# Designs tried in a protein design chat: VHH binders against UPF0764 protein C16orf89 homolog. Part 16

Target 1, 326 residues: UPF0764 protein C16orf89 homolog, of Danio rerio (Zebrafish) (Brachydanio rerio) (a7mcs3)
Amino acid sequence: DVIDNILMSLSKGITYFDMQGSNINLDGVVGYIILQAQLREATRTWPHSDFLSLSQRAAAISMLKRLSKSLSTAASTLQETDPKYFKEFEPILDSSFWSLPGEWSSTDPSLVYTSVRAMECYDEHMSDKCMTFLLGTWKDNGTPCIVTKTCRDTMTQFGCPHYSLSHQLLYFMIGTMKGCSKMLKGDLRLSRVNITVGHYKRIFCSNMMKSNQDIFKNSLTGQMQDIFIENILLCGLVGFSDFYKLDWLQSILTWQDQEAGCFGKEEDISHIFEEFLDAPHKRVKRREKTLTDGCSSHMTGVAVSALGGFLNFYLSEQDITKRPII
Below, E stands for the ipSAE of ESMFold2; O stands for the ipSAE of OpenDDE; V2 stands for 0.75 times the mean of E and O plus 0.25 times the DockQ between their complexes.

## First folded at step 8 (VHH; framework vhh_sonelokimab_d1)

Design T2 (from R1 with Y59F; at its last look DockQ between E and O 0.78; V2 from the best seeds 0.82)
Fold by OpenDDE, look of step 8:
Structure T2 (fold): chain B 326 residues (1-326), chain A 123 residues (1-123)
Amino acid sequence: as target 1 above (326 residues)
Amino acid sequence: DVQLVESGGGLVQPGGSLRLSCAASGFTFSRYAVGWFRQAPGKEREFIGAISGSGDSTFYAVSEKGRFTISRDNSKNTLYLQMNSLRPEDTAVYYCAASFGWPFYEDSSYDYWGQGTLVTVSS
């Protein structure tokens, strides 16, 4: 069933992490941290107690144990190899930081932008900076929940595509989890409309849904696969269940290297990010890393965490007979 | 043919209430966000509020101050505007409109417009 397929994929991904975790960059590690949170929730709330279900749960528990060990090692390595970036994002390297959805909702096609910008609105350096202001890691013992004018204007603007859109959502997610919700709203003088944090998240995910639908209808390049999965990860984590489509899952599973267990192999995703965007504001290489085996740290982390989301979504179905068979 | 027809307008005393309706036809109503605008004599048209296609998201102008409530019934292809505590400055022609996408607070985002219904608030 679908659960077995997800667990199989996750097992491979975790095995890969056991071997290569010390070489995976912070972005990739964050993905595995989110997976840890997902697996903890899954194992805690596993809905069925039949023989098969118990076996599946046992497998997930085993995976969680392995992952926890590997994450400790990976985090220590990051602290040594990239201490600055580690300090900036250390708070999100704790699985307890990441809240999982308690309820499911669906995106709304009517919230799709009438006009979308052709180029990214900003680079990752900008979004990282804004996130550190929320986290309070912009300096030693920094005040959290700071929203500069630049961050407010940039992170609340509409019409942004691709990673600038996904990072807007991530910004709001981090802000929410950090307890900064009251500070995240856009400048009311510009829109003259009361747009809540919930509105922003729904608007962003509705447009990310449109993006994924378009991507899925077309040829999926490595870069497009990456953003496709990232959108599922983030919007699924926010609680939009319509991202957990079976056919999307099937596609993602085919993108995994079946031997190594990683994603993005044989394609340097980091170079693609720079080449496909012909704009002043491009995706900036933060800590993106292609490993020596050809795998993408970012795509691997994003993929396994998205799959963790799929796991919890399908486990939320109380009627086991309704689970897809793939 | 696409049609939006407003109703419910009229004369009301200050402090009174009115409920406007907008009946839609000729398009898939639930796919569109629908909203309310108003235009007072000698003033520009202003956004009041809008509701998404599913009805799960409602947006209001900051100036609304909680006096107005927007709702929709997709089974009836109807948009509603409940107006309470009406004031003389609320006197205007009220328009309903349908938008295919975001942002709802820009009139240029709306594809279809009604003819409007006059609301007069006077003692």
Scores: ipSAE 0.904, ipTM 0.962, lowest interface PAE 0.4, mean pLDDT 93
Fold by ESMFold2, look of step 8:
Structure T2 (fold): chain B 326 residues (1-326), chain A 123 residues (1-123)
Amino acid sequence: as target 1 above (326 residues)
Amino acid sequence: DVQLVESGGGLVQPGGSLRLSCAASGFTFSRYAVGWFRQAPGKEREFIGAISGSGDSTFYAVSEKGRFTISRDNSKNTLYLQMNSLRPEDTAVYYCAASFGWPFYEDSSYDYWGQGTLVTVSS
């Protein structure tokens, strides 16, 4: 039963958070916040009342209670360790901030870019700054829903790859969830084509789908696994259900460290090839934080929230006999 | 062979309506975005609007005043342009085109072009 497999994986991920949540950075904690929203929705709307479904729902309720307690303590710790970043992003550390999709849709291959840049269009600092303008946290008592020309030009630029692309989508998601949709439309008098917020989301997710198809066709390695999962998380959260593919789910499940419950953990192959590795200084350059146990905060966060999306998607299937079995 | 064939052009009075069709063959129609352009005498070709391969997203030039509606029927491999409240300045050759990718408002994004159908709006 695919629901049982997802619930087992989520339980391991929540157990990891129970034990290590004070070491997970803000970006990783947001993943667990989104999972909290997804579990609240799933438990409220669980679609069947047979014995198996009631047992699965009870497990989800138990996980939601554990997760909620761990999130409270993790938020307190994060406020102490990084108070500026916490203040800037505190609004998204509330599960009620995150809207879940009401209807499912599909991406469109005809919206894939004719040309994609080789390198990221902007860095995390630019992305964070633009998001603080939406959230109203760019200064004490800042006005929310500010869309500067620089931020609009950056976040509507077409042809961006990987994390630039996914964060363009995230910018529009955060803006929508904050209630900034009017400002996100821009000034039509300065535009030649009317491109709506919904159009941008579909264009971005259609390109994120193409990226994931390319990544999946080629060798999936640790660095590409993170962006692969992030694309599923974000576009699934918008409502593009064609990201919820069985073989993609199966891959994510195999990437979880079965003992620790986290994602992105360095495999123990260094003993076999230790002479080729500079162990004291061998650190993978990544945008997200690598924890002391070798787990990735960011990858763990996007994985648990992507799995929460799979949970809600498969629960929406009315004919239980058509759910995949793995 | 890829073909895009426009039809439905002709003479129409100001304030009238006209429906153009574009029949596609020789390629997987639903994989391509398709759009309408026009070129008035002595003018550069102008983007009117486009519709994504699935039909779920429709894009219009801002200069268009909501008088035109684009639709497609993937089961018939056909693109449509409904034009209402026509004016003499709408007189042009109307082209359909198929795009392999975004952005749809750039001529360079289109692989295949029809030969055009003349629409004349006479005063």
Scores: ipSAE 0.762, ipTM 0.914, lowest interface PAE 0.8, mean pLDDT 87
ESMFold2 (binder alone), look of step 8: mean pLDDT 82; pTM 0.835

Design T3 (from R1 with Y105W; at its last look DockQ between E and O 0.63; V2 from the best seeds 0.00; counts 0 for: pae E 2.9 > 2)
Fold by ESMFold2, look of step 8:
Structure T3 (fold): chain B 326 residues (1-326), chain A 123 residues (1-123)
Amino acid sequence: as target 1 above (326 residues)
Amino acid sequence: DVQLVESGGGLVQPGGSLRLSCAASGFTFSRYAVGWFRQAPGKEREFIGAISGSGDSTYYAVSEKGRFTISRDNSKNTLYLQMNSLRPEDTAVYYCAASFGWPFWEDSSYDYWGQGTLVTVSS
């Protein structure tokens, strides 16, 4: 029944997108693009062993059809409301851009940093700029797969926390999916140690796992929920299946607004602005669009795509011809 | 007590191969990165490479040119260094080390060291 719980949550998330997709920013829409890729793979590979499995697959097919229709209208709205950002990131708004894992691996605690910086290492502007150099969208008809010294130094430094860390992983994921692996390898070396793209992904996800373990044990509120889910989404996409823990799934499911189907809903949007204004120590601010109903575009996006990852993982665990489930 | 014991050193002709072993005890071997260093007479200790606790990730010094392979067998608590196409400049004392700190490829991150095993490549 784990599959049923995931499908029910995804259905609510897709219904939310049907109703509010034109108000969700690009970062949130990317989450639904990734979900589209995940549902396409799930429905293609779904085991057909009994009536329950057939019913679950039918629900997933129906959700995929609804999602695909809503995504085309959301893309049109983004082009109109945020045209520069849309053009810069248009390549990742295609589900075929996103590679899904073909095999599963686990993180390694021996790769965890002994110390982590208290503050984010860089802001969202830096990470976005570095990604546009990979995508070739840094200007009209720009050359893709550009790895500058500044971006190399930024995206390979160790000890970064939270969103700096997750965006370091995302940088290498986008570069790999765009086909920039050759250019990434050419600029990824320390003075003493030859560290490959695969090494960086494993180091980053091992630290993202440690971060999630700490967050889960200590406090799961607000912004910590968002990064907790993002870590699951990204490292799950790389293929680190130890992020797909049942108690983590159960927590994500409880954070969904059961009526609206979104994530990150807050009591009052005016209190959000007051908290930003009154903070004594300013942290690097993420770009976020809080909707009028209090839902978070980013958290909703990472939640539905993380749940799509859980779906594919648990389907693979049920496939007795490939992996034992019993 | 943590113990690391190297074996397999000796005299080898240029172009030859040698396999070093490091037997570990006194700690949960699979939880920690382990690595190989070497030190030629009169030179500073040189990082060769390391392998993560699970064995899924190996790291090599930039100066390494693909002649050496690091592996581990967690069921035997043993770290290995396979050295091929040996040259006279590979002559050194080779040390096994266990890292209880990060980053595990920095000398300062290695708390426990073996006594070393001498590898001599005849010239």
Scores: ipSAE 0.456, ipTM 0.811, lowest interface PAE 2.9, mean pLDDT 86
Fold by OpenDDE, look of step 8:
Structure T3 (fold): chain B 326 residues (1-326), chain A 123 residues (1-123)
Amino acid sequence: as target 1 above (326 residues)
Amino acid sequence: DVQLVESGGGLVQPGGSLRLSCAASGFTFSRYAVGWFRQAPGKEREFIGAISGSGDSTYYAVSEKGRFTISRDNSKNTLYLQMNSLRPEDTAVYYCAASFGWPFWEDSSYDYWGQGTLVTVSS
């Protein structure tokens, strides 16, 4: 069933991490940290106790154990190889930082932008900086939940495409999980609308849904696969269940290298991004890394974490007979 | 043919309440966000608020100050505007409109408009 397929893929991904974890960059490691949180939740709340279900749970427990060990090693390596960036994002390298959705909702097509910008609104350096302000890691012993005018204006602007859109959502997610919700204010001009954090998340994910639908219909290559999966990861994590589509899952599973267990093999996502968008504001090569085996650290991390989301979504179905067979 | 027809307008005293309705026809109502605008004499049209297609999200202009409530009934193809604690400054023609997307405060986001209903707040 669908659970078996997901577990099989995750097993391969974790095996890859066991071997290459010390070479995976921080972005990739964050994906595996999220997966750790997802697997902990899955194993804790596994809904069925039949023989097959118990076997599946046992497999997930085993995976979690392996992953936990590998994450410890990977984190230590990151601390040594990239101490500055490690300090900036250390708080999100703890699985306890990441909250999983308690309820499911759906995106709203009526919230799709009437117009979308042709190029990214900002680069990753900008979003990283804004996130460190929320985390309090912008300096040693920094005050958390800081929202500068620049960060507010940039992270709340509408019409942003691709990674600038996904990173807007990530910004709000991090702020929420850090306890900064009251500081995450939007535009307060009288001519504008009073928009809550929840509204922003729904608006962003509704547009990410549209993006994924378009990508799925047109082309699923390299860079497009990466952003496609990232959108599923983030919006699914926020609690939008309509991202967990079976046909999307099937596609993602085909993108995994069946021998190595990684994603994005033989493609440099960062290079593709630069060529694809042809815009002044591009994804900064801060943490994108192609490994020696040709795999993408980022795509591998987002893929396994997205699959962890799929796992928890399908496990939330109480009637096992309703699970898809793929 | 697409139609939006406002009703419920009229004369009301300061401090009073009115409920406006907007009946929609000729399109799939639930797929569109719908909103309220108003235009006072000699002033520009201003956004009041809107509600998403599903009805799960409502958005209000900062200036509404909690006096107005927007709701919709998709089974009846109807949009509502509950107005409380009305003031003379609320005197205007009120319009309902259907939007094809975000952002909801921009006129250009709306494909269909009603003819408007006059609300007069006076002693």
Scores: ipSAE 0.833, ipTM 0.931, lowest interface PAE 0.5, mean pLDDT 92
ESMFold2 (binder alone), look of step 8: mean pLDDT 83; pTM 0.845

## First folded at step 9 (VHH; framework vhh_sonelokimab_d1)

Design U1 (from T2 with S57D; at its last look DockQ between E and O 0.04; V2 from the best seeds 0.00; counts 0 for: pae O 10.5 > 2, placed apart)
Fold by OpenDDE, look of step 9:
Structure U1 (fold): chain B 326 residues (1-326), chain A 123 residues (1-123)
Amino acid sequence: as target 1 above (326 residues)
Amino acid sequence: DVQLVESGGGLVQPGGSLRLSCAASGFTFSRYAVGWFRQAPGKEREFIGAISGSGDDTFYAVSEKGRFTISRDNSKNTLYLQMNSLRPEDTAVYYCAASFGWPFYEDSSYDYWGQGTLVTVSS
């Protein structure tokens, strides 16, 4: 049963978090925060009441309890070990910040870029700064929902690959969840006058879909696995159901370390990224190397949250009588 | 009546250059993204490139990037395609197309089409 397999994987991931949560960086913790939101929703709206379904729900409730405890500890640790970064992104370390999709849609192949840059468009420092402007954490008691020309132009640039693409989506997601109604204010480009925030999200996810399709058929290296999963996490969270493919799920499940429960073990995503790209996307805060087991904080976080998305999708949209067996 | 009329096609030697034009009428040109497609005999129509209404954004097929340049003059309601280093494989009927608002990768998303102009690259 596909739900059982997801729950089993999540259980392992949460167990890992129980043990290593204090060593996981902020990015990884955000993934688990999103998972917390997903599990809360899943348990609240669990659609079936047969014996198997009730058992599965009970398991999810147990996982949620465990995760909630571990998140409190992890957040406290981050506040102590990385106070500056914690302060900047504290608002997104609350599961209530993250909205889950109420409706599902599909990406649009017609929106796929005709060409993509070989290099990342910007580094994580740039995206982080722009996000703090949205969050109001760019300074103490800062005004939220600020969109500078630089941030607007950068976050709306077309043709960006990999993490610069996914972070463009994340930027708009954060703005939306924060309640920023005028994210595109001041854009005087005539070619962009009719493009809405929703349209940008659709453009980005459509290109992320193409990227994932290409990755899936060609090569799934450690770096590619990470961005592959991140795309599923973010676009799935926005409400694009075509990211929740069964064969993709099967692949992701195989990437989990079955003993530790983490993802990206024995791989340095940063080094892989630098090896394959001329101008890699530099992550501001990375603590994967600090983990004694060699697991990736980021990949682990995005993986468990992506799997949480799969869980909610299959619970809401799949006929129980036709539930896939993995 | 909406019209897109291609011109500038003809016979050119390999390695040569050619500049195509597309004259638009019957609609607000600046509000439309416009692009170029081509179709060789027995082959499917393929995207070459497109430019946004204002001209701020350009898109090219990966295979044609650097060799072809797209531009527009909104004051003349005209789209251009500069083709350099032409090859026999570039022999095709070249079409201009218009899409309201933004350019798309897929040809099915374009609203208006020209009749095409033939480009033949041969020694």
Scores: ipSAE 0.006, ipTM 0.266, lowest interface PAE 10.5, mean pLDDT 88
Fold by ESMFold2, look of step 9:
Structure U1 (fold): chain B 326 residues (1-326), chain A 123 residues (1-123)
Amino acid sequence: as target 1 above (326 residues)
Amino acid sequence: DVQLVESGGGLVQPGGSLRLSCAASGFTFSRYAVGWFRQAPGKEREFIGAISGSGDDTFYAVSEKGRFTISRDNSKNTLYLQMNSLRPEDTAVYYCAASFGWPFYEDSSYDYWGQGTLVTVSS
């Protein structure tokens, strides 16, 4: 049963967090915060149809309790070790910040860009700054929902690849969850065509889908696994359920270190190699931290939250016999 | 052999309405965004609006303030343009086109073009 496979993987990921959560950076902790929101919703709405479903729900409740305890400790550690970054992004360290989809939709291949830039459009510093303007954390008592011209131009430009693209979607997701949709729309007056926030999300996710299809078809190297999972996490969280493909799930499950429960070990040498070659992925990722055990904080975070999305997607199938078997 | 064929053009009085159709063949219509352009004599071709392959998203030029409605019927491989409250300034050759990708408001994003249908709004 696909639910059992997801729960086993999440259990290992939560055990990893129990042991290493104080060493995981903010980006990784956000992944566990999103998982907390996903488990809370799953346990609240779990279909109670048979003995197996009851045992699965009980396991999820147990995992949610353990995760919640470990998250309080990890948040305290982040405040001490990285107080400026913590203050800037504290609002997204609350599981109630993250909206889960109520309905599912699909991407549209006709919205794929006619051309894609070879290099990332901007760096992590730029995207972080723009997000703090949305969150109101750009200074003490800052006004939220500020959309500067530079941020508007950066976050609405089309043709961006990989992490630039995913962070454009994340910018609109954070803006929506913070209640900034009016300000995001208000700076569109010079466009040739009216493009809504919903249009932007579908355009970005349609391109993230194309990117994932190309990565999966042509190469699924360790260096591309991180962005592949991030695209699933973000677009699934928006509600694009066509990202929840069985063969994509199977791939994610194989990338987990079975003893540690983390992700990214197969790529620890690849991350160093990318730095020496100035690979595009390093320029736009949030702060990446490779832990002393070789695990990727970011990849572990996006993997557990992507798996939480798979969980909620398969639970929404009311006929339990239609769930795929791994 | 890709074909896009516009129909429904003609002479209309100011204030009147027309419905243009564009019949598509030779490609998987539902995979493509489709759009309408027009070109008045002596002017550059201008974007009117487009609709995504699924039909879930419509986009209109800012200048088109609600007089035109774009729709598609993927079961008939047909794109439509409903034009209301027509004015002499709407006189132009109207083209349908199919796009392989975003953005839909740039001519360079369109791979297939129809031959055009003339709409004349008489003074």
Scores: ipSAE 0.665, ipTM 0.884, lowest interface PAE 1.1, mean pLDDT 87
ESMFold2 (binder alone), look of step 9: mean pLDDT 81; pTM 0.831

Design U2 (from T2 with R31S; at its last look DockQ between E and O 0.78; V2 from the best seeds 0.80)
Fold by ESMFold2, look of step 9:
Structure U2 (fold): chain B 326 residues (1-326), chain A 123 residues (1-123)
Amino acid sequence: as target 1 above (326 residues)
Amino acid sequence: DVQLVESGGGLVQPGGSLRLSCAASGFTFSSYAVGWFRQAPGKEREFIGAISGSGDSTFYAVSEKGRFTISRDNSKNTLYLQMNSLRPEDTAVYYCAASFGWPFYEDSSYDYWGQGTLVTVSS
């Protein structure tokens, strides 16, 4: 049962957060915030009332309760450990900020770029700066929905790879969710062609789909796993359901550390050699170090929220009126 | 062989309308974005608009100001251009073309081109 497999994985991810949430950075916590929004929607709209469905819903409600408790603790810790970043991104640390799709759409392979750059188009500093202008957090009590020329040029340029591309989509998502759509509309500088916010989202997600198809055909490794999952998370949240492929789900499930419940455990060959050579280990409490070292906050965050998207998609695909009478 | 064949061109009075068609063959039409360009005498070829392979996204040059409508019928392998409120400056050879990718407003994104159909707007 695919719903049971997703719920089991999410339970492990929430257990990881219960134990390590104070050590997870803001990027990881946002993933759990999005999961909270997804679980609230799933439990509200669970489509069936037979015993199996009610049992699955009850498990999801229990997980939502645990997650909500742990999130309140993690938020207070982030405020203490990274107060500037917390202040800048506090608005997205609320599950009500994140809109979930009401309808499903598909990407379009004809929108794939004719040419893609080899290098990222900009760094995380530029991306964060542009997002704070949308959020109104670029200074104390700043005006929201500011779209500077630099940010417009950066976030609408075509041909960007990997995280530049996914963050261009995220920029438009945050702008839309904040209510900045009027400021995000068309730019005559783009060869005098009318390109809407919806066009940008479909162009970006069509290229994120192409990237994921290429990554999946070639051996999936480390950093490529992280961007692969991020593309599923973001484009799924926009409503591109062709990202919710069963074989992609199955791959994500295999990447979860079954003991810790996190994602992105160390793949460094030097760590493997240390294990095989029985090298001396740092004296630490089992709880803090055994569950923390080697896990990626970012990959764990995008993984649990992508899985939340899979949950909502597969629940929406169920139509109890077509089930045979048992 | 790949073919794109425009039809529907001709002489029309200012303020009139024309509907152009482009029949495609020799390739998987629904996999390509398709677009319309035009070239007036003595001028560079210019983008009019395009429609994505699925038909879900249409793009227009800002300069046409809503007078032109692009559509496609993937079951008939046909692209259409409805032109309304025609003006003498719309006189040009109109080309359909098929694109292998984004951006649709650049000639270099198009692999296959029709031979063109002449539209003359005058009295």
Scores: ipSAE 0.738, ipTM 0.908, lowest interface PAE 0.8, mean pLDDT 86
Fold by OpenDDE, look of step 9:
Structure U2 (fold): chain B 326 residues (1-326), chain A 123 residues (1-123)
Amino acid sequence: as target 1 above (326 residues)
Amino acid sequence: DVQLVESGGGLVQPGGSLRLSCAASGFTFSSYAVGWFRQAPGKEREFIGAISGSGDSTFYAVSEKGRFTISRDNSKNTLYLQMNSLRPEDTAVYYCAASFGWPFYEDSSYDYWGQGTLVTVSS
């Protein structure tokens, strides 16, 4: 059934992490941290107690235990190999940082942009910097929940595509989870609409939904697969259930390397990211690397965490007793 | 034929309330965001607020300060604007419009417009 398929995939992904976790970059590790949070929630709230359900829950518990051990090792390695970046994002390398949705909603097609930019709006350095201001890690013992004019303008810009769009959402997610409830305070642009954090999340996810729909109808290259899955991960975490489509799940499951358990093995995603950015807004290769076995750290982390989201959604909102089959 | 027809305008005293309606026809109403604009004599048209297709998201101009409420009934293909604590500066022709996408505060995002209804706030 659907649950078994997800658990099988996650098991493979965790096995991969057990072996290669020390080589996975921070972005990939964040994905596994989110998965840890998802598995904790799943095992805590497992809805049924029939024999099959108990078996599935037991499997999830075992996976959680393995993952927890591997995450400790991976985090230590990151601290040693990239101490600066580790310090900047250390707060999000805790599963307790990540809040899971308590209720579900659907995106709204009417919020889709009238026009979308052809190129990414900003590079990863800009988004990282803005996120460190929220986290308070922009300097040692820095004040959190800082929103500079540049960050506000950049992260609220409409029409951004691909990763610049997903990172806008991530920015607001981090702000919310950090407790920056007034992060939009002072934005009194009389010529504009009073847009709340909730509005931004809904707008971004509605456009991410459109993007995913378009991607799904067209050819799914490695790059498109990565952003496709990232959109599901992030918007699912925000609480938009319409990202958890069965046909999307089926596709994602087929993208996993069945031997290694990783994702993105056939393509160097680091080179692909540059195609969407202008020369001044290129991603830093140091943070996005392909593993020696050809797998993508980022795509692997994003994929397993997205699958964790699927798991929790189906456990909470679907009648799993009917045992849907993929 | 696509039509948006505003109604409910008229003369009201300062401090009074008025509810405007906009009846839509000729298109799938629930698929469009719909919004309200107004234009005072000698001034540019200004955005008041809008509501998404599902009705789950409402957006207001920062200047409205909670005096205006926008709602919709998709079963009746109707948009509403509840205006409270009206002031003389609220005197304008009020327009409803249907948007094909975000952002709702830009005129260019709207495909269809009503003829407008006059609201006069005077003692």
Scores: ipSAE 0.882, ipTM 0.952, lowest interface PAE 0.5, mean pLDDT 92
ESMFold2 (binder alone), look of step 9: mean pLDDT 82; pTM 0.830

